# VH-VL binders against p38371: the designs that were tried, part 26

Target 1, 215 residues: p38371
Amino acid sequence: CNFEQPETNCFVQESPSWAVKYDVVDSPKDANGDECTTTAPLVELMGVYKYVNPETGAAQLALRPATLASRAIADTTTTSADQTSLGSLDTEPKDHGFCHANDFAPAFVNVAASDTAAANTIRYEFTNVRVYSAAVAPGTQFTGELKYTSNGCTSSYVMRAVWPPAPCDTASTEPAENCGVGSGLNPEFAVVCQPTSATGTTGYCVPAGDIPSFK
Key: E = the ipSAE of ESMFold2; O = the ipSAE of OpenDDE; V2 = 0.75 times the mean of E and O plus 0.25 times the DockQ between their complexes.

## First folded at step 10 (VH-VL; framework fv_romlusevimab)

Design u5 (at its last look DockQ between E and O 0.02; V2 from the best seeds 0.00; counts 0 for: pae O 14.6 > 2, placed apart)
Fold by OpenDDE, look of step 10:
Structure u5 (fold): chain C 215 residues (1-215), chain A 123 residues (1-123), chain B 108 residues (1-108)
Amino acid sequence: as target 1 above (215 residues)
Amino acid sequence: QVQLVQSGSELKKPGASVKVSCKASGYTFSRYAMNWVRQAPGQGLEWMGWINTRTGKPTYAQGFTGRFVFSLDTSVSTASLQISSLKAEDTAVYYCARERGYTGKDYYGMDVWGQGTTVTVSS
Amino acid sequence: SYVLTQPPSVSVAPGKTARITCGGNNIGGTDVHWYQQKPGQAPVLVIYDDSARPYGIPERFSGSNSGNTATLTISGVEAGDEADYYCQVWDSSSDQYVFGGGTKLTVL
């Protein structure tokens, strides 16, 4: 089957929650180029929104990592806008059904010092974001690159995202609970359960391969 | 039902060539890279390389260049391994194995395996 | 070349917990995959990305990875678990998959 048909506009499923997986490309480095250990989450939820300027027709894509949203509760120094990465979005699909999104502003939060940790800034920088908007699966998968910085430690990732955010448990024998039939995902999507931690079994269904990820 | 079905056992003389086929079914063939893994008798698994099933670009592991050729027949969702100038040391079971995911930068392991093809090289 | 070190064999009584280690320099910094291979059969992916289980793999199988050691843990070991187990990583330095030497798990 041919899944690469750019016959739709740049549709993006707007939702407060996408499931996003980050795969490390470059190991963490600090400002001096030395090895450090802080990394992005294995998987997290992300708010994804599309804005269209009614006067110009220009489109923008907004990405709101859940990590930033959760940290924002205790952060009085950043605004919602600061915690959202906003970039330009194509108005029509290109390159086999992908809509490109570029020029993202960094999203970040400040984490105040505590008894056990120094003050910190967590920063998300997105680049080369591509939303799959082909007719077969419009606006329910996207990919891109992330530069993640926390506590002065920067690392790079390939991100892959899918909607809806289906929770899963690798310990479950029920297909619906382990990214199978009944999970709520498009049955044609190739997905796997990614735990939220290295030791846990619960997480979210994420693309099993490159975007678009199909069986 | 996702599966990989490989061609049957082969018995060859040294210097001969062999072609092992791996037919995929139950999924979109071009969405997943195909790995080749060798296992000599009584030995462990050895990665030979993989082929990008979308672009056809093969990547060979160290030690598997020259005599080993990965190819595709996308019309029948089949990946093939050809070994030329066979040596006794090529005696092994050869597996095709689907990459669980392939982005060109991420490596997810191999989630679907063929049943294996035994290649015996004997004088 | 990057090397993954596994014990050649591990023995465990039925119902007990088996732990198979996979040693590698800074292996905790990469995703480890585990395969089960029974005699005369093709390998089966039992753990991916350090600790995730493919659908159909019993919850008795779990994985962890930190520092220089990844571990496959099989709780409540059954006779059917007797097999060779291989760890695997992608070595970014050499751009190739690397398998451990394999561990033969014997159920006593």
Scores: ipSAE 0.000, ipTM 0.509, lowest interface PAE 14.6, mean pLDDT 91
Fold by ESMFold2, look of step 10:
Structure u5 (fold): chain C 215 residues (1-215), chain A 123 residues (1-123), chain B 108 residues (1-108)
Amino acid sequence: as target 1 above (215 residues)
Amino acid sequence: QVQLVQSGSELKKPGASVKVSCKASGYTFSRYAMNWVRQAPGQGLEWMGWINTRTGKPTYAQGFTGRFVFSLDTSVSTASLQISSLKAEDTAVYYCARERGYTGKDYYGMDVWGQGTTVTVSS
Amino acid sequence: SYVLTQPPSVSVAPGKTARITCGGNNIGGTDVHWYQQKPGQAPVLVIYDDSARPYGIPERFSGSNSGNTATLTISGVEAGDEADYYCQVWDSSSDQYVFGGGTKLTVL
């Protein structure tokens, strides 16, 4: 009899914070078909968790964008479950070590109207999520697609994520502050500093290319 | 939270007019087109058209020009369907339905529906 | 205009899998949406963009779309799934939504 527990084949590094970069595919349009200006963040932190149903053995992947988590404190109309996107996750990797996650429920938060702003709903819809789970970098990078809606303005993106999050500054010449040696990242990862705003220099290290992103 | 609430059912005689209202709540009204869908008794769904909620410009499906008028009151987040010169064939349930989104190539369907308003034209 | 064709009815035993088809010329090149309508109720969006599931729709609802046929699949069918089901596309060339004629699912 083998006393060793079977190891799952789709490892995911669970963390309240991964760094996620979004690259636009469809520019923002509202549901009238008119152009609008609201977009997903350039980069944000994201909670990533894996769950296994003990009755069925089915695995799930949970994604919680920091944008939704930060707005949740003021939201009286949605629950923590509504603010976290759950999808099915493969139990074994395929095609070069990718574990696929699909069938995500949307995640959203509602903000009530105030004297200074109209009511707002922020919604994330993830599709075609693939976690790189091969032994070389098990469960520390993933890619997928996002449809992002804020106040009826929808845009779509490719998302690319890496763990751990590493703060950075594009204006710094110190490697540890610009996604290099000393940053805390796996030195084999190909990453680049993505500022959190279009005019700022500080942000997080994100994958430089397609997942898996290696030098 | 997001919902569409329609006005109550109506019993009308041929030749009269009716106005079905659809009040939206829980979202930014001016960002989502409003569809109107008809369902005659025992029949399937029939798209009547939609109205751009920012501009008020309607688009009517073929066969729904003339007697059918879409309108808005954006100050109270309300879309309305007016049917004039009612005929027996106008007997149906009328739904308002919110357009879900636009990807730059396609609309995502209708994600929120009103409860429906039954218009009965008899005599 | 673009026409979508559905079978008028489908019968399935409880616990089995129902498959409801929606036929159209090159429907695989479009994004198909599916609605469930229970008796006396408004329609409910159950699948959008061929296979995506809105919040609150059970995993046993799934969709596929290729060639000239889109399919709504309901696994583990329950009595509560008895309803009319409609497929829909947006025809961007004519700026018109098109519904299929509907399929009545009977659970026997």
Scores: ipSAE 0.216, ipTM 0.681, lowest interface PAE 4.9, mean pLDDT 88
ESMFold2 (binder alone), look of step 10: mean pLDDT 93; pTM 0.954

Design u6 (at its last look DockQ between E and O 0.05; V2 from the best seeds 0.00; counts 0 for: pae E 5.4 > 2, placed apart)
Fold by ESMFold2, look of step 10:
Structure u6 (fold): chain C 215 residues (1-215), chain A 123 residues (1-123), chain B 108 residues (1-108)
Amino acid sequence: as target 1 above (215 residues)
Amino acid sequence: QVQLVQSGSELKKPGASVKVSCKASGYTFSRYAMNWVRQAPGQGLEWMGWINTRTGKPTYAQGFTGRFVFSLDTSVSTASLQISSLKAEDTAVYYCAKERGYTGKDYWGMDVWGQGTTVTVSS
Amino acid sequence: SYVLTQPPSVSVAPGKTARITCGGNNIGGSDVHWYQQKPGQAPVLVIYDDSARPSGIPERFSGSNSGNTATLTISGVEAGDEADYYCQVWDSSSDQYVFGGGTKLTVL
């Protein structure tokens, strides 16, 4: 047809929900350099979207953590743009099928003071994001780095993410409920159930190893 | 809204003392080090050091270990810079600036600055 | 002692791209921060951690850092960008912040 969009070689599965696991690299410190305790979630859902400028062909990757999305409803002080981290995205894969995304703007939300807590800004800063885009599993896993700040406490993580999000239970003997057959995940993915709390059994299936995570 | 408000400009004679105050608001004061930065007329920025706002421990850059004293009044979220035995070369704008964070290897710069306090030392 | 070197001035026509360099031995191993200072005003952080942009800073501001050189790039320069620009790192070997000497950007 006569109405073409600019093409791109980097496919990313767009979804309001990917499952993202964070593994700590730098333990929490405040801006005096003193130890503190606030951390990113063990696992959370994340919105992932790709935008392409039709006039230039330039691509962007947008990341919207569930923590920010849930707080955005009550936050009248920040915009949707403040609450979403946009970065540049390569137009074609490199390095064994990876599409790199860089230059992310910070994403944040303001949490109003309550009777029990001071006002706070929750801030995500993503770097070095790489989407696995090879034909065998195009755009359904990615890795990157996160600097997370809340309550004046900053920590750093490696993030590893998979689509689709699959709820799971580490205590279940049913494969469909423990990241196996019937879960909705590509059966070739190496995934493991990550509970949402340190003491619970329910959570989401996340990559078991480095991206790309395959059996 | 995060804000640093500094005390007003000062005109002093050599040998006098001055105390510049910096009142913080809109954030948890004890979580962020307070930097002090000097800028002589027509010159660049010069880091003087910082103070840990939880412990009150100052760190001074080389050249600022003698006549310059950082202090806190945590009850009013205020950091102060005192300069004793003022010299003509102390004529400058003095800024306080809030530390942004720590990543395990580096500090992330100064995200909020006071408006500056001009100290003029003249005979 | 660690030294950051900036050109004293850069001139650029409106709508063009300004590049302000910050030289230092192995600066690529440090997080570089950039400040804008307009006459009579306090500095404003415009780039942190080499390339990250605080909220409210236009996308035409960008940064890079590798090897011995960090660069602040301002595309589509406007008259309102006329200011002094300073780079800064934390020098972990001496436990101090270091500023570059500053670069005056003139828009002509």
Scores: ipSAE 0.151, ipTM 0.654, lowest interface PAE 5.4, mean pLDDT 88
Fold by OpenDDE, look of step 10:
Structure u6 (fold): chain C 215 residues (1-215), chain A 123 residues (1-123), chain B 108 residues (1-108)
Amino acid sequence: as target 1 above (215 residues)
Amino acid sequence: QVQLVQSGSELKKPGASVKVSCKASGYTFSRYAMNWVRQAPGQGLEWMGWINTRTGKPTYAQGFTGRFVFSLDTSVSTASLQISSLKAEDTAVYYCAKERGYTGKDYWGMDVWGQGTTVTVSS
Amino acid sequence: SYVLTQPPSVSVAPGKTARITCGGNNIGGSDVHWYQQKPGQAPVLVIYDDSARPSGIPERFSGSNSGNTATLTISGVEAGDEADYYCQVWDSSSDQYVFGGGTKLTVL
């Protein structure tokens, strides 16, 4: 939910849709430490919201991956709160213009069994989340780490996110369709088109480099 | 699990060179920078610098330029510290320490440390 | 250069609360990390980003940072907590990590 809240120095662009890229840092392993094959998406949209307690001034950051949101439609066992990762957020930027977010609760959904697949739980655990809130680009990039678990297979990622979400096509020569001029992104951002699949050409513009990603 | 294993103790004479190795395991080596920290006997921790494990670019702290060289062997997930023209004051325990997170733009502390390598310089 | 100041030593009785301070000019604007080093061992991260705990670190360990002082608090101190504790920040002005001088915690 997006509400008008008191202004703080840690600005975060609230939106139901950020573009988030995941880069693997630890390969998937099961509970026994054996290799498995289930991984997080290459890229997905994510709801990002900031909450401020009007009494204490304490801030929180909510992350809602689109994968969980979509799966939640068929899941009658988890709540919206279960499907959203909520953590604490700094009130003022710290080093290098970052606002740190910590102590995220896991977000998860249960996927019921089908004729072709067993019951499954998908879990997102976020750590080391930092929102770039410097004056040059307040609250429109963030980074962190994700521990992703699906069907007992756990892998770890560095995530990098940018707002707004700009759809793109690597096959397009039109700048607006390939993360260039007209895409809606900050022209100072270094971004690249990340397809949603390994073989596809369509996806979203994501940071080309480490956060903050600038040209 | 994440682990850093360093090479064994070294005894050197002044003017000699030493190379300390730090082998990483349990994670993608190239994702996180590797820090080097010195601790002289009975003294505190001193940051020497770090090396970008992806690009190989070293960054040296003030006071650790010239005789100190960071390097990588990515094929075996190993970072190394070489000290040339050793002096008595180089006697210390040297630690490699994994950067907790690496964005290239922020610095998050060190979450995993090697066991340390004692370098003793004496005539 | 940026300097972090810690008391050389702190003593505490078992079961009591120990507080180790780390002073620095406007340190509240920085992320402070804390390391525990027991005799003959490598340092261990016990607090990061002022108040966050790594996995495996007991809830007895907590951190705060405001103004010119960061504080590591250890409640219900145990004999095993006897160690040297170091605070750390990244100094953006000099572009380097800076450690405090360390504090020896003695459990009486």
Scores: ipSAE 0.057, ipTM 0.700, lowest interface PAE 3.4, mean pLDDT 92
ESMFold2 (binder alone), look of step 10: mean pLDDT 94; pTM 0.960

## First folded at step 12 (VH-VL; framework fv_romlusevimab)

Design t1 (at its last look DockQ between E and O 0.56; V2 from the best seeds 0.00; counts 0 for: pae E 7.1 > 2)
Fold by OpenDDE, look of step 12:
Structure t1 (fold): chain C 215 residues (1-215), chain A 123 residues (1-123), chain B 108 residues (1-108)
Amino acid sequence: as target 1 above (215 residues)
Amino acid sequence: QVQLVQSGSELKKPGASVKVSCKASGYTFSRYAMNWVRQAPGQGLEWMGWINTRTGKPTYAQGFTGRFVFSLDTSVSTASLQISSLKAEDTAVYYCARERAYTGKDYYGMDVWGQGTTVTVSS
Amino acid sequence: SYVLTQPPSVSVAPGKTARITCGGNNIGGKDVHWYQQKPGQAPVLVIYDDSARPSGIPERFSGSNSGNTATLTISGVEAGDEADYYCQVWDSSSDQYVFGGGTKLTVL
């Protein structure tokens, strides 16, 4: 029996919404090196897309944080391209099933001044992004590093992302509402509910451990 | 709206002192370090150091210790550069420039510059 | 001390593409910033972090950095682009900013 082995490529689940968690590595600091208070979201949705050049076969990974997309509504100075971080992507998995993505362009948005707030620029800089593309979970988890800047306050994070985005409530005892059975997530994934705020209970299911995050 | 405005041109004799001021506006002064950059006539840009605009801690580049003093007047969002015992070699345009950001690992360049202050030292 | 090397001058015809290089040992591992300085004016940040553009800087300006060379590229050069351009990096070994020697761009 002749069996044609499927080509192993860097599969990425393309979706306007991934759940992304940011864990602080370097605390927020301003240009003086002093502590400041602005941080990246605890969790946010992110658009993730893969582009392949049909002529060259080169692949690219596009990341669009929801924060930038939402703020863009009032921003007439930046385009969707500016609000999307585009980087190179491996064509095939390498280290233990990971596809590496590098050379991301910064993504940013300009927030216009209001009666209560000065003008601001929010900027995302991604590095060392790795998409887990092994057969057991192809293209539904990724990790990387984020340098987040808001109004000159810069912090660094390890990001961990999972698809699909599953809303959750830490106050709920129902598994489907707290990253358990019925949530839509791969049952083999180790995930935990991350509230969107420090005081809230509602948020999204995010990886509980290092990527790949399995039970 | 964000801008740095420096004091006017100075003509000094050798041995004298000069103080160049840099007034910031349009942003929170204490959130951004202030750099000083020198440019001798017909020469390139030379980083002199910077000052922490919150704590007032100065950091001087090699070659700019001793006679050069960075200071602040936070009440008026002003950074100052004082040069004592002036020499002919100190003749240059001096710029203040806001540091863009800081992560503790990388530095982000200077995104806002003063218009420069010409200091001429001649006997 | 860390040294950045730039060509002293580059000439380009209007509408063409100018490339200004900045050489440094393993500069690809550093964040490179570029400044434009027109005669009698203060420098202006035109590229930061290798390839990022500040607000207000035309898309004609782009930057790249790899290996031992960073490059500022100006496409569709205009007469108004005639200026001195300086690259800059932070040297962690000496804890100080380092500027290149500058490149005079002449628009023919």
Scores: ipSAE 0.055, ipTM 0.644, lowest interface PAE 2.5, mean pLDDT 92
Fold by ESMFold2, look of step 12:
Structure t1 (fold): chain C 215 residues (1-215), chain A 123 residues (1-123), chain B 108 residues (1-108)
Amino acid sequence: as target 1 above (215 residues)
Amino acid sequence: QVQLVQSGSELKKPGASVKVSCKASGYTFSRYAMNWVRQAPGQGLEWMGWINTRTGKPTYAQGFTGRFVFSLDTSVSTASLQISSLKAEDTAVYYCARERAYTGKDYYGMDVWGQGTTVTVSS
Amino acid sequence: SYVLTQPPSVSVAPGKTARITCGGNNIGGKDVHWYQQKPGQAPVLVIYDDSARPSGIPERFSGSNSGNTATLTISGVEAGDEADYYCQVWDSSSDQYVFGGGTKLTVL
């Protein structure tokens, strides 16, 4: 089938969980412009939702990083809405079957000071988000850019995401556990197992290359 | 809680010196540059410059390279502004303000401000 | 030497939308920050990077920036929004922050 044939509207697979990989572009710097070490996670789950204004037809894309939800601590100034980034979403595909989303508000969470750590705001800024909308796999992969700030340390990334999230283990010889047949992924997707830690083997299947990532 | 607390108001004569302190708490001091901003009576905000809180290197806006000195005491998370040879024109409120972040291209602005220190220079 | 121009005042009825402009040559290529200052108080960052809100700033504050004009928009204006509002950019050609002259918002 011709995967490049675009949909006539901008379908997005809505789910509380997509698997998202971040690849560094700008190494972390602090507000003095000096090197620092805090980075975005290697991979995380992300809520992805589409909203349409019934009166105007205008669409929004909502991105909710699981890391922000998990780091929420009692904070009178941040809400569930603050943990979700909303951006405008095109109503029609462009650029060979991509639906663009732009003008994202940042998503963030405040982390209160503890005896061992100062107060911190963890902040995600998404830009240039593009959802792949071709008829064979509509709205199941997207790419974009992330600017991540935590502990005063800012870094930037290319973001590549796929639905559904498929757990994996790089040490497994079973295809279902290493992004192959039985994993639940479209067999045409080009994916690779990304561990959640630098030293572990377990994680999620993520796009192997540029979106759209197909074999 | 992230907070900047400045020293109290000062009344000075022309030719004297003044030192305004700005004590930070609730965050990693060495990660955020400290800005200084001036506001003359009835006027708008004017950026004076900032200081790198890890190295102590100041950067002064044009017009503030002479009598204005930024300094740090990192042991107590304190930035200071010293103004020498005070003139009547130095009468203003002086603010310290934390720089939010460096983007690699631009800066995010000033997200936390001190309460301001009024310096009055009169004969 | 980069100059930001703001109207000196804007009046708006309660519940209406206030729009405060910040003019600058190719300001759309810069990241614009907005500050609210109430009488006798320190400024508060209300918008950064053109349209982003810090924690604690209500959603009725929004920003946009294109061409030669950035705009701070306050929908559903309340009496508590009366303040001076300043725009600010980083000017990379002179390596300095620049503030606009400020706009006094009156709710009447």
Scores: ipSAE 0.059, ipTM 0.659, lowest interface PAE 7.1, mean pLDDT 88
ESMFold2 (binder alone), look of step 12: mean pLDDT 94; pTM 0.961

Design t2 (at its last look DockQ between E and O 0.06; V2 from the best seeds 0.00; counts 0 for: pae E 6.1 > 2, placed apart)
Fold by OpenDDE, look of step 12:
Structure t2 (fold): chain C 215 residues (1-215), chain A 123 residues (1-123), chain B 108 residues (1-108)
Amino acid sequence: as target 1 above (215 residues)
Amino acid sequence: QVQLVQSGSELKKPGASVKVSCKASGYTFSRYAMNWVRQAPGQGLEWMGWINTRTGKPTYAQGFTGRFVFSLDTSVSTASLQISSLKAEDTAVYYCARERSYTGKDYYGMDVWGQGTTVTVSS
Amino acid sequence: SYVLTQPPSVSVAPGKTARITCGGNNIGGKDVHWYQQKPGQAPVLVIYDDSKRPSGIPERFSGSNSGNTATLTISGVEAGDEADYYCQVWDSSSDQYVFGGGTKLTVL
């Protein structure tokens, strides 16, 4: 979905793949307020795109989690638009080099029932998204908040994202394979390997600290 | 298959008590919060509160504290509303309605309703 | 207390489009749900989360929400659509559901 856009002061690296980490803020709860077990991924890829209205100059930020994109393959009820969260984006950086993005529409997919699982809806709600667009690292880190819902289980997260997506393996001693030199990431970025599962060693390099995450 | 079935109409005198039951079927009772909604004759919908279907903890809306009690019989997937010291103004249709299983503070609407129970309070 | 305001009544001819509004302070920041209630029946959820349709609800029903106004739109109105419609939001400040006053839709 890369097409030529008018340049704005809020640069965002457009890419089908950012590495995004979710840190839990509120544990998953159901409608009763009771604990439930479904959570957002530990890490996932995300499509990130900026749109600028050529007539008005207004900018928008689009976020498309890989989870939704992957599940959409079997979903005939939702469109790409439904699977993408679109929000407004500042035209110029504000405090501390951040461009704010707000008013995101929820993104979701419907998962059809199977022999082993009931029908489900997975929903992403983004708020307070801030893209770091300072000259030192323009548009290659962003943060925000996520409300994630799956199977009626809702949890809240702080998300931190970095570009490019660098695969990593915590079991590897090679720096290039463990978010070090040669990984393709900005060497000034403070990053850490986040496995995709609690028991696995392979995943993606994600910000080690608050955005902007620098060494 | 998913449904809420409420008890029948009630005619009571002022000062009496009434208990309205709401039996759930076709789904896991404890996974959905149960709401109570009142509708006086010719009036709109009023949210009375909700009850945690797992723990039995009730939460009452403003104006529905004291005389109104939510309870559960989980063995038969039944929620109940008891109104004590009935007043004429309690005359209304009372509905139970399940909430989808989202957060306790971010609700997504009541997707299944009972058929309603008419409670008439008259001297 | 948070208040939702609906017009008392809306009239529409068959086949035309009905729009029922629900006003509330910054309601655009809230998730709005819509219920249809036909005479003598229990309410039915027709729209949730501003614009999502529950299973079984016709595509003729749609919802939008922005600013201070949420709108339920019913295209190709049928006689069977004649009912009372209620908007609803969760008020986080008071931890309560709030209903609008309801709108009676009359199909002429």
Scores: ipSAE 0.034, ipTM 0.556, lowest interface PAE 5.6, mean pLDDT 91
Fold by ESMFold2, look of step 12:
Structure t2 (fold): chain C 215 residues (1-215), chain A 123 residues (1-123), chain B 108 residues (1-108)
Amino acid sequence: as target 1 above (215 residues)
Amino acid sequence: QVQLVQSGSELKKPGASVKVSCKASGYTFSRYAMNWVRQAPGQGLEWMGWINTRTGKPTYAQGFTGRFVFSLDTSVSTASLQISSLKAEDTAVYYCARERSYTGKDYYGMDVWGQGTTVTVSS
Amino acid sequence: SYVLTQPPSVSVAPGKTARITCGGNNIGGKDVHWYQQKPGQAPVLVIYDDSKRPSGIPERFSGSNSGNTATLTISGVEAGDEADYYCQVWDSSSDQYVFGGGTKLTVL
């Protein structure tokens, strides 16, 4: 009986850095529906944390994109709370092996005007976030949807994330540097090296397919 | 406007075949699986299965293996249901319905439905 | 093989609250979706993922799911809510969607 008591919480590997890949669904458009050029990063690191309210027992998931963290240094107008997207998190997994996270507040940072650009707000809106929690890889992969707005330009993505972040280089023949053995990743994970730029070769190992991403 | 438009109602004799088509518009066809749902006269909804619109791989519910075939024509964003060797008990309304989520296999229900196609099998 | 059980009918007076139940073994561990179907029409998704409301669905529609029972709640019921209501889950053990038998809501 004691050893059969279910482990019923939604475990999440907390870390200042997960590797997150965005795959475009709606290309960038302005408020009029006209094409524009500002996009989310191809890949970025993301802080991921689980909090439990000590008075209510309710669980929350916090997502802090590295893009917002980097701009926060110069932004005196937003707080750490504004720069972090906080949502509810289920206390127990669903039968399909996911813990749902919902009702995320937007995360944003204000970028002051410069010689080359007007003042701007970089805004992340997460929805439909699911953390994979089945025992084979509890709390080390998640998926969700992102609506990204910057410079009046809005685009939408599927996000897929994995822990730990593993730096990689698509030009490397070393498996440890190209998401293979020695990279630090669970060898059962199906991952691929995603460069941080369209023309570069260096980046992070990200899920190769739908979450859960396994070989 | 996201829309599923089905082919018109059919009157068939037992032993014939029928093909019900479902044309999608207003969204990226390959990102959302297409479900097929049957409703016999005066009865409830019955899931027949779905087809992965990116790969063309069908999945059939128990009881719908054999005479029922899902297919795609991706060039015109169309899913089709073919029923062969029609029987009187195949008389029903057949719906196509879009799987809601585009994040993968999260099973968020069916958010857009076709108008239904009535297939009547009568001697 | 997973079975969802709904009452065949529910009657409610206008302006009151309707509660439509969907019973299933450990249904609280599943994501429950609810559909409204008016006569001669295709179903319409009114609640997904237990409690979430699609765009265009009035706030008076709500859902809950725990234990062996999911519930669709319609507050301030109007004549236009008269319809058949179906619950639905994905059953991971058999890899299929399952619908409940449907509940006819009558507004009297």
Scores: ipSAE 0.162, ipTM 0.697, lowest interface PAE 6.1, mean pLDDT 89
ESMFold2 (binder alone), look of step 12: mean pLDDT 93; pTM 0.957

